# Designs tried in a protein design chat: VH-VL binders against b7kms5. Part 165

Target 1, 80 residues: b7kms5
Amino acid sequence: DTFETVRNTIRIESEVDESLRQLCHEERITKETWLEAAYLYLCEKPEELAQVIQLAQERLSQRKAIADYKRAKTMQERFL
Short names: E, the ipSAE of ESMFold2; O, the ipSAE of OpenDDE; V2, 0.75 times the mean of E and O plus 0.25 times the DockQ between their complexes.

## First folded at step 10 (VH-VL)

Design da14 (framework fv_miptenalimab; at its last look DockQ between E and O 0.92; V2 from the best seeds 0.00; counts 0 for: pae E 2.8 > 2)
Fold by ESMFold2, look of step 11:
Structure da14 (fold): chain C 80 residues (1-80), chain A 124 residues (1-124), chain B 107 residues (1-107)
Amino acid sequence: as target 1 above (80 residues)
Amino acid sequence: QVTLVESGGGVVQPGRSLRLSCAFSGFSLSTRGVGVGWIRQAPGKGLEWVALIYWDDDKRYNPALKSRFTISRDNSKNTLYLQMNSLRAEDTAVYFCAHRTYSYGSWSSYFDYWGQGTTVTVSS
Amino acid sequence: DIQMTQSPSFLSASVGDRVSITCKASQGISSYLAWYQQKPGKAPKLLIYAASTLQSGVPDRFSGSGSGTDFTLTISSLQPEDFATYYCQQLNSWPLTFGQGTKLEIK
């Protein structure tokens, strides 16, 4: 049986990406297989998956706040 | 057919120890995604989660109890144990053993099969 | 710890009535909630998991709704065998906690 895949583009914080690349290199795996394995493993323990989701929500909020601040500061500086 | 049968309950004095057993059939605790837990119910009170053990021997405890209670298993006998030390009057309860599973796609777990319980009475 | 608060503590109703039992979590638990029925002298029985999914073999007069902090178990047409105590349980965070129970009395 063949694995059907979907191509996507994602943006990952630079230091996290660097650490993940080193891990995948050392373990002789790819980022995409690591992501698939992590998700499937967590599905077996939904109580722990809930903690990962909470952290993901916190990181999303932080990224939005930084983006909004930078956008507002850039507009302020261009019109002064 | 999933079954769980608890045993080892009785009347004991405060400060004593007691080990409960849960003999189960119809599933294996070595199967990925499976867990078994202990839940107790004091007379006239509600349900209180005590502990859970996963297929990979990972364990979780109610923090109020973890200094005195230990969950363990013997997969060759399909048996779960709850070791209860330094028993107190408030530990008086019916102790249930329950099968834990999960639903892929709903991202939820639950206790779907329960034993009939064994009664522990701590009285001086 | 996440506290689960059920309302009402006691409920009296007649055969054929529609009844609702509410469960409120002290913080958000998404949909990670189960409902159990316990008859006197018996072990609990799973009715609903994932807030709204009916367990196999449970009559369709039972339904669950809600997400976040507010959840409801509804029995659309009460039957004599529904006399029991009902518990909710959150499975979002350790320790896994139950509501205090709702005793349903059929007149």
Scores: ipSAE 0.374, ipTM 0.829, lowest interface PAE 2.8, mean pLDDT 91
Fold by ESMFold2-Fast, scan of step 10:
Structure da14 (fold): chain C 80 residues (1-80), chain A 124 residues (1-124), chain B 107 residues (1-107)
Amino acid sequence: as target 1 above (80 residues)
Amino acid sequence: QVTLVESGGGVVQPGRSLRLSCAFSGFSLSTRGVGVGWIRQAPGKGLEWVALIYWDDDKRYNPALKSRFTISRDNSKNTLYLQMNSLRAEDTAVYFCAHRTYSYGSWSSYFDYWGQGTTVTVSS
Amino acid sequence: DIQMTQSPSFLSASVGDRVSITCKASQGISSYLAWYQQKPGKAPKLLIYAASTLQSGVPDRFSGSGSGTDFTLTISSLQPEDFATYYCQQLNSWPLTFGQGTKLEIK
């Protein structure tokens, strides 16, 4: 049987993206293959995967809080 | 099929060192996803995790024991070691080695096969 | 560290009884929980992993449930060989930690 793929679009923090792009360029790999390898590696270490999930949950909460703050600030500055 | 046999326990004086061995068969520590851990149990007490080594030589320790204990392996001999330094009375326990694996479908790990244990008694 | 607390610490029951042992984590651990059985003088034996998945070769009278912080191990009809000490373990955070154990004794 053949390897099957799907195409995705994701949005990540610009500084994280820049750092990851530089790593991929220097190591001669792609972001796609890095993501696949990182996920598969963590699936083989569920104890570490759990830690990554906690970090992801924290980052998601922080991102939402920052977005909410910026929306509120923009409305204040728009009308004050 | 999977077997683990601990050895090297005995009676030792406080402050001395002891090295435990775990001879295993039915799996290879170089196989992706495999690990082996040490778990100890003091007389009449519960289980306490000591250390874990992964197939890629990544090591994790109980912080309470990290300064005195070292986990290592010899893949050519299918043997795991626990080097215990500066032994104290509270290190008296049965020491088990256990095979650690994972389930891709449930994103989980577990200790599925355990050795019978080797007894360490730290006494004057 | 994540503290695992089992309830009760001691349980008396009769052959044929349905018994449940509870395990509580001091913080959320999703389903990263395993249950072990230990008989006197023997090594622990894996019963359940991922909170609810029965290990191959373990009798189906054993079942696990729960997620997050509250977990239960149930034995639907106690057999003589089930009188043992039971331990839960979290594998979510370092260091790995076990509950204090529940000793199941014949009534």
Scores: ipSAE 0.661, ipTM 0.888, lowest interface PAE 1.0, mean pLDDT 93
Fold by OpenDDE, look of step 11:
Structure da14 (fold): chain C 80 residues (1-80), chain A 124 residues (1-124), chain B 107 residues (1-107)
Amino acid sequence: as target 1 above (80 residues)
Amino acid sequence: QVTLVESGGGVVQPGRSLRLSCAFSGFSLSTRGVGVGWIRQAPGKGLEWVALIYWDDDKRYNPALKSRFTISRDNSKNTLYLQMNSLRAEDTAVYFCAHRTYSYGSWSSYFDYWGQGTTVTVSS
Amino acid sequence: DIQMTQSPSFLSASVGDRVSITCKASQGISSYLAWYQQKPGKAPKLLIYAASTLQSGVPDRFSGSGSGTDFTLTISSLQPEDFATYYCQQLNSWPLTFGQGTKLEIK
């Protein structure tokens, strides 16, 4: 195996990011290697991976809802 | 070559206990990604998933059976077990053990090898 | 629980026929679907996993398609040894569940 890396921009909810950062610090790993390891682990348990995907879809929906609300609010303020 | 052989089936009265065994070869349940499960089939009926054990000893159960059935393993013997307590007439079935694996690229699991099954009959 | 409903429950066909068996999930299961073949007195045999991937050693006359809630097992040209009962299984959610089975009989 080779360990060529790909640069990614990942935006994580602030509270989750802080908690994950703290965990990685305590365990002397990185968010990147944690993500890699977590994904590989879940790939070995697709049944569990499916559960994580569902949770991820819910979180995405929440992000979209918040974004829509912010856009609507901004629009309202422009016309007041 | 993967092989699974179930044993321990028989005729038992309601309320009694029975332990099934599944001796397997061709793989190790200590190998990452490997699982072994029990699936049963009542006479003339379809398949019903009972339980699954992963390589890391993580276990999953059919909720309808969890209170009475326990899945376990002995890696030194390459043997899977199903402890069945408080047996009922509706537990009458052929019990199969099956090898569970996964496909990395497909993000999917499946039961690719099955034993011949052992018959459990619960009757008064 | 996710309910898996196969259609039809019984199917009569002749050697050489193209046959299709459908499996419908009560909710989305992505591609976490497997198909098994079972003959009387025998253990189930894996045919397809991940909805459309053919298991090694299985004849290519078998194929699987679908995603989400609707899935299909197709036998392009039925052979004598293909008369059996077929089951779909979802592996997306606990508990794992099977369809009720489709018995493929000779016409």
Scores: ipSAE 0.680, ipTM 0.901, lowest interface PAE 0.7, mean pLDDT 95
ESMFold2 (binder alone), look of step 11: mean pLDDT 91; pTM 0.939

Design da15 (framework fv_miptenalimab)
Fold by ESMFold2-Fast, scan of step 10:
Structure da15 (fold): chain C 80 residues (1-80), chain A 124 residues (1-124), chain B 107 residues (1-107)
Amino acid sequence: as target 1 above (80 residues)
Amino acid sequence: QVTLVESGGGVVQPGRSLRLSCAFSGFSLSTRGVGVGWIRQAPGKGLEWVALIYWDDDKRYNPALKSRFTISRDNSKNTLYLQMNSLRAEDTAVYFCAHRTYSWGSWSSYFDYWGQGTTVTVSS
Amino acid sequence: DIQMTQSPSFLSASVGDRVSITCKASQGISSYLAWYQQKPGKAPKLLIYAASTLQSGVPDRFSGSGSGTDFTLTISSLQPEDFATYYCQQLNSWPLTFGQGTKLEIK
């Protein structure tokens, strides 16, 4: 069948986005197709996918810690 | 129907080299998602993973064996090889080759077809 | 390296019994675990992959469960052909590692 797509809005670290944008520009691909290709490739090597998932879990934990800190600071400044 | 047949085992002296072969049929090691591994089993002991080669020639080794063992393939002959150098008594084992595939839906890999093994005995 | 610890090392049971073998990983491996059966003088046979998915052709008396660090292989009603050694394997991290095996013997 014809490619049927969905639209997603995601937020990633600005440094990572800048690096990925440069790679996509130099290789003449899009972030959309890089994401699809990266996921498909990793599904074919689950041993490698597991390592990527571990990194993702670590990054998620770091982002949650930062978000929690920022929320606490905002509450403190608002005298909540 | 997938089959794998190991050969090349035998009795060798410590310090020598030996090359094992694994002749396979029913699949191609150039097919995306396919890999073949070597797993060994010392007499009366459990299983120990040795090496894995993917369809794209990416190779992974047990770090304890990487300096002495090399995995390679010849796609034209549907054959996998394990080059073993500087053999030691603790390398004595049955060596199995096994087809490795993956499940798209469960994000998992596994060894689904195994050869019967070839015996390597390292003895003085 | 991730260490896989199986228990028990030996298990005696009778035909018709429900038996369970456990496998513990030293680190979280999600569901990247396979179970194999090996009979004397033969190659291992895949029973279960992804911790709980039964391989085609394997009798449904075999089942797997667990995730993370604790896993169980269960045989709901033991048959004569089930007396063998069972191994778990993690495929989450390099190097790939196996449990030390559980030998299932007739009582």
Scores: ipSAE 0.624, ipTM 0.885, lowest interface PAE 1.2, mean pLDDT 92

Design da16 (framework fv_miptenalimab)
Fold by ESMFold2-Fast, scan of step 10:
Structure da16 (fold): chain C 80 residues (1-80), chain A 124 residues (1-124), chain B 107 residues (1-107)
Amino acid sequence: as target 1 above (80 residues)
Amino acid sequence: QVTLVESGGGVVQPGRSLRLSCAFSGFSLSTRGVGVGWIRQAPGKGLEWVALIYWDDDKRYNPALKSRFTISRDNSKNTLYLQMNSLRAEDTAVYFCAHRTYSLGSWSSYFDYWGQGTTVTVSS
Amino acid sequence: DIQMTQSPSFLSASVGDRVSITCKASQGISSYLAWYQQKPGKAPKLLIYAASTLQSGVPDRFSGSGSGTDFTLTISSLQPEDFATYYCQQLNSWPLTFGQGTKLEIK
């Protein structure tokens, strides 16, 4: 019965991270345990999980749009 | 063996109230991941979801019915209820209760066991 | 609300035929779709969940496919007991919604 963990490297928005950090401080939990609990809870309510996935897809699309815009602007300023 | 048995249906006049019961066995509504829902079917028509209650007492309603219908449970009696107020002719239907569970491997929920239904007729 | 539209509404077929029923969602629902069979005067019976996962005890002649907005229920070789009404349901978004049903009748 050994508790095994995996190290993951993730990047999240600064504003979201600060808000989550405050929640974890006030509730005396860690980001790791919140992430595990949130995922497991949503798996028990797939109808809610589906809504979270839609939000994640929208946020990913927004990040891609921002990255594409910044890349285009950099190329424009460098070469045009 | 999972079983669900609906009761409480009958003929009722418009504007009145009726409470349906669903007696279940083979599972506990206090078990994480379990829910029970009400689905209705008007004569000759298709299925319409009414309400769902989760193990943690979280409740979800069809917005068209939320103002008139209330889902509740009594875990000590293994019984689910649907309180129906201000009944209309459009509420005439067979009302089914159904066990709702989920699959971690597929990240999906579904209604796997259904009762036989109880008939509600709203008529003057 | 997500509208679920089944095609066809009525289907005539013979024992031994391969038949397919389609279900279209008005918005993307990933694989959050279930199929149910209902015989006259009886409660619905779960056949498939997660678009393609066969429920325990359901004959393997039943199969489901699709994701996003377009889904198909296939019966590879119709048996006499398969003549019934079939419903799809999306469990992606509130409120939960069903298709209008497809009545499979003997030809």
Scores: ipSAE 0.525, ipTM 0.868, lowest interface PAE 1.4, mean pLDDT 92

Design da17 (framework fv_miptenalimab)
Fold by ESMFold2-Fast, scan of step 10:
Structure da17 (fold): chain C 80 residues (1-80), chain A 124 residues (1-124), chain B 107 residues (1-107)
Amino acid sequence: as target 1 above (80 residues)
Amino acid sequence: QVTLVESGGGVVQPGRSLRLSCAFSGFSLSTRGVGVGWIRQAPGKGLEWVALIYWDDDKRYNPALKSRFTISRDNSKNTLYLQMNSLRAEDTAVYFCAHRTYSIGSWSSYFDYWGQGTTVTVSS
Amino acid sequence: DIQMTQSPSFLSASVGDRVSITCKASQGISSYLAWYQQKPGKAPKLLIYAASTLQSGVPDRFSGSGSGTDFTLTISSLQPEDFATYYCQQLNSWPLTFGQGTKLEIK
């Protein structure tokens, strides 16, 4: 390889994954190279990267809230 | 060596237009990751960001100034411009052009080189 | 818009003193903060970026700290050439904003 690479396994929302796969197919690129390019481009515009990080924090908070809610509901159903 | 030289300032009457120029040396305005912009300073006051243009021609403006000011560049002349329309007394300031770069390691941007500024006085 | 407030606006000190000036953001900006020095009649000069990273060529008596909303610029032993106005800037959100400045004067 020209570059040393690492293998990653990530879990993303199915709707987002489907959209990204369609984009990669239409543009004739891979998810790996899109992720690399997107990250490197945002590193060149840190002001925009900051906005992406804010969105990521919001999405993480939403996922955590959903997980906490489901956990609480399971506890209630099990011990009610 | 990186140098920035502003020009085009002067005394103008309210309501008129003025175009500022900034000549860059030591780098290309089209270099990936580079941004260049304008920051102004009214007499005895602090710094106020005016506008920024990225290497890919993406533009950002201070919302208070966007309707009257336009940022542009000419890569063949390695020159940045600020077109100022409908000038007001409150636009009286020294206008600095500045080179904006970034650091991947810290995920940050900053203005590393500045010109000496050109003075715009809006007075009747 | 993110408002940047510096404290104090004016500071009198003597050569050899340790001085600190603070900068507060009206909302969280992580470490997207830069510090600049401006001498009378001259352009601003970058001192620190990413809140705490010293720009190449800047004396190591200058240091920056903080994250989120509260930031500090410290000069460990003030030199004659350090008497100037200092500005913080946030680069986290549009529009970019600066603090009002802190003027460091000879006591």
Scores: ipSAE 0.560, ipTM 0.873, lowest interface PAE 1.4, mean pLDDT 92

Design da18 (framework fv_miptenalimab; at its last look DockQ between E and O 0.93; V2 from the best seeds 0.00; counts 0 for: pae E 2.1 > 2)
Fold by ESMFold2, look of step 11:
Structure da18 (fold): chain C 80 residues (1-80), chain A 124 residues (1-124), chain B 107 residues (1-107)
Amino acid sequence: as target 1 above (80 residues)
Amino acid sequence: QVTLVESGGGVVQPGRSLRLSCAFSGFSLSTRGVGVGWIRQAPGKGLEWVALIYWDDDKRYNPALKSRFTISRDNSKNTLYLQMNSLRAEDTAVYFCAHRTYSFDSWSSYFDYWGQGTTVTVSS
Amino acid sequence: DIQMTQSPSFLSASVGDRVSITCKASQGISSYLAWYQQKPGKAPKLLIYAASTLQSGVPDRFSGSGSGTDFTLTISSLQPEDFATYYCQQLNSWPLTFGQGTKLEIK
């Protein structure tokens, strides 16, 4: 059996990415191994995973609100 | 076969301390993903979560009890302890210890095996 | 704290009846809920975890459903050994909390 991987792209807020990149560099790991380790660790403590999911939902909601505001502002500016 | 046996209960006066023990077998508290919790039940009342210890010695407490109760373990003896200080009448209950595990596929945890409990009575 | 409210608190039923017990969370807990059965003087026994997954060795007349805030334990055909108190528990957020219990008695 071999370790099979998939290729993905993700968008990360720039300040978060900068901090994560620095951490990974200092610890001599990669972002992908950090992501895998973080997920596996949290799966062993589902009570903590639930808190991470709540934060992720809040961040998604904020992204949607910002996107909706920008679309509404763009439409308003075209009619002013 | 997973078993848990609580001991150390008894009748104590308010303000005193008591240490409960939970002797277990059929699992190791050093196994990743495993934990043991304390849950109590006052006479005629429902269940109240007290504390949880994880395999990596990480601990979680009911905030109402955290200042007075301490969970600890001795993995070489397969034993968990609950130190209860400054006991009050409302701490009168049956105290259960329970094996905690998780399901990777459902992203959940649960208490699947319980001891039969030890009774603590706080009264003058 | 997430408050878990069970309904009804007390239920009288006959052998063979279908009964449902509900559990309502004060805020969303996804599917991170367990159900326990407790007979007088005994320890609780796990019936269901993750809202709907039946614990090994539990009869299939027990089932669980729901997500978010509203959850239901159903017993499809009551047996004499099912008369007990039932508790739900959320495992979504600290502190872990239980419902107040539903006592199921013979009619």
Scores: ipSAE 0.478, ipTM 0.852, lowest interface PAE 2.1, mean pLDDT 91
Fold by ESMFold2-Fast, scan of step 10:
Structure da18 (fold): chain C 80 residues (1-80), chain A 124 residues (1-124), chain B 107 residues (1-107)
Amino acid sequence: as target 1 above (80 residues)
Amino acid sequence: QVTLVESGGGVVQPGRSLRLSCAFSGFSLSTRGVGVGWIRQAPGKGLEWVALIYWDDDKRYNPALKSRFTISRDNSKNTLYLQMNSLRAEDTAVYFCAHRTYSFDSWSSYFDYWGQGTTVTVSS
Amino acid sequence: DIQMTQSPSFLSASVGDRVSITCKASQGISSYLAWYQQKPGKAPKLLIYAASTLQSGVPDRFSGSGSGTDFTLTISSLQPEDFATYYCQQLNSWPLTFGQGTKLEIK
């Protein structure tokens, strides 16, 4: 049967996007198919998937910390 | 039906080498998501993971054993190997080979079929 | 390495009893945990994977629960064939590690 697809909007770190975009260009694949293949491959290696999830949790924590810092800095600069 | 049969165990002197084999049937080591590993058990002790080889030839080792042990496969013979070098008394154990698979729905892996083991005794 | 500690190491029980064996990971392992049964002179047999999923062919008196660091294997009504050694295993991080085992003996 035909794969049912969904359109997703994702926001990733600029440096990561630049690197992934270059890889996709050199290998003649798309970001969509790379994402699907990477996820499916990791599902076949749950031990590695667990490590990727840990990295994702760390990156999410870092993004939250940066957002919190920027918010605090903006507030401080308003009042000097 | 999946079967795994270990062989190659025996009595060896410290410092010597030994190669274990695991003949398997009912699955292909080239099938995506399949892996085969070695798990050992010293007399009266618990289980200790030794090594794993994935379908794509990616290998993982217990760091305590990596310098002395090598896992490999021969798909044409449906056989898994464990090359053990510089054997020590503490390597005395029953060595099991086990089929490792995964569940897409639960994002998990597990050892679902095991061989009966081959005994390695390092003494004298 | 992630250390897996089982409690108790030895358990005496009678046929018909409800028994529970616990397994504690030194670090969070989500649900990447399997339970195995081993009878004397035999290879281990998979009972449960993903902490709580019963392997096909395993009697439904066996159940698993828990996530993160604390896990439990429960046998709702012990049968004579259940007297064995039970092992938990984490499959979250390299190297893969097992608990020390819980030997379930007749009282």
Scores: ipSAE 0.661, ipTM 0.890, lowest interface PAE 1.0, mean pLDDT 92
Fold by OpenDDE, look of step 11:
Structure da18 (fold): chain C 80 residues (1-80), chain A 124 residues (1-124), chain B 107 residues (1-107)
Amino acid sequence: as target 1 above (80 residues)
Amino acid sequence: QVTLVESGGGVVQPGRSLRLSCAFSGFSLSTRGVGVGWIRQAPGKGLEWVALIYWDDDKRYNPALKSRFTISRDNSKNTLYLQMNSLRAEDTAVYFCAHRTYSFDSWSSYFDYWGQGTTVTVSS
Amino acid sequence: DIQMTQSPSFLSASVGDRVSITCKASQGISSYLAWYQQKPGKAPKLLIYAASTLQSGVPDRFSGSGSGTDFTLTISSLQPEDFATYYCQQLNSWPLTFGQGTKLEIK
């Protein structure tokens, strides 16, 4: 079987990224291979995957809330 | 062909212990992605999930039963076990063992093969 | 825990009828839902998984639909062997839980 990669731009929360980077360094793996492995593992345990998805949805919601706040604040500063 | 056969059921007094067995064939619990679980059904009632064990020996329990029930396996014998302690009248049920698998395409799990069950009766 | 509520609990129908059984989850479970058929004195039989995927060997008169909290099992044309009790199960969260069952009886 052939192995091909796809380039992705992934933005990770700074503290999580730092911790993940450290882990990958210690275990001599990459964030990419970690992500691949984690996904494949979770796919074998959909019951656990569902929990991760819920957590991911919460984190996304938080990101959106922060983004909205920043936009509102910027707009306020422009007109005051 | 996947087959599961439960055994070990019987009549027992409250407070006693009982160990159920589930002999299975057609699959291995060492195969990645495979799980086996216990589901029980009280007389005239619905289904209640009891416990699940994964291929990697990871275990999940119904919280209501976790303190009294223990799921385990013997891969060399292709046998699943359910150790039941401090049995109560409400534990009276047919106990099924079931094969759990997953679909990669749908990111979902399910119980696709079930044994015929073994009956446990707890009465004074 | 996620409660699964089936409706109706009892259903009377005739051979050839189109019947639907609903299952409602107390919270969102995405598509992590399975349907089982059980006949008296027998083990449950898997019909549908992932809310809408038909298990191999199951007649195509069975179908599942829904996502989130509301799900439906449909039998397009009821056959004599379809009279049984049906259960939905969520596999989204621990503990795994079943609906209370729907007994499909002959009218």
Scores: ipSAE 0.648, ipTM 0.895, lowest interface PAE 0.7, mean pLDDT 95
ESMFold2 (binder alone), look of step 11: mean pLDDT 92; pTM 0.942

Design da19 (framework fv_miptenalimab)
Fold by ESMFold2-Fast, scan of step 10:
Structure da19 (fold): chain C 80 residues (1-80), chain A 124 residues (1-124), chain B 107 residues (1-107)
Amino acid sequence: as target 1 above (80 residues)
Amino acid sequence: QVTLVESGGGVVQPGRSLRLSCAFSGFSLSTRGVGVGWIRQAPGKGLEWVALIYWDDDKRYNPALKSRFTISRDNSKNTLYLQMNSLRAEDTAVYFCAHRTYSFGTWSSYFDYWGQGTTVTVSS
Amino acid sequence: DIQMTQSPSFLSASVGDRVSITCKASQGISSYLAWYQQKPGKAPKLLIYAASTLQSGVPDRFSGSGSGTDFTLTISSLQPEDFATYYCQQLNSWPLTFGQGTKLEIK
């Protein structure tokens, strides 16, 4: 029954990171504990978790679309 | 062990108000992850979700009913309420209260125990 | 609102039959789907949640499958006590919505 922690490296949008850092500073918590608490709370409200997952899917699709566009444009300019 | 019993239904004229009660036992609505909902069923028709209250007093309503219906609770009495105002003929239904819980392993919620319902008839 | 459509609305079957009821969501709901059984004059009873997880105490002849928009409830060998109305419910988006119901009748 041992509590263990793991280290994760994640990349988030700069505007989101700046806002979250300010919240954590003002509330005297860490990004790590906010992430844990937010996830655990949403697991207790799966209806709300589903909405968060939808937003995450939309954001992921937006990032992929931008990445795909940049890659395609680079190939066109270099080779086509 | 979980039981829910609805009461307060009856015959009422259009435009009037009714307050339904749901007396429960075997759980506390102060326990993290617990909620209780109201679901109604018109005669011969299917199920329609009305409202849900979570352990932290967060409330969710069917948008079609939000302006006329209010969900509330009294934890000291283990009782849930549904205040229904400006009643219409289409509000005629059996009203069930149901215990809502979640599964951490499946990231899902569900209504696992239901009361037997109380009948509301809105007629002139 | 997410519309849940069940098919068929009425189903006649005999004891021992394998029966399947389908439920279709108007938009993707992942696995946020529950199935309920309701007998005349009684409250609904939870059978399955998370699309495929059998509720404790429910006979293993009941099973659920599907994800996204298309879901199926299967009863592998129909028993006399299984003649009832079955409802699917999505718990993915507000407001919560149910299918119109499938009435399973003896024949």
Scores: ipSAE 0.647, ipTM 0.889, lowest interface PAE 1.1, mean pLDDT 93

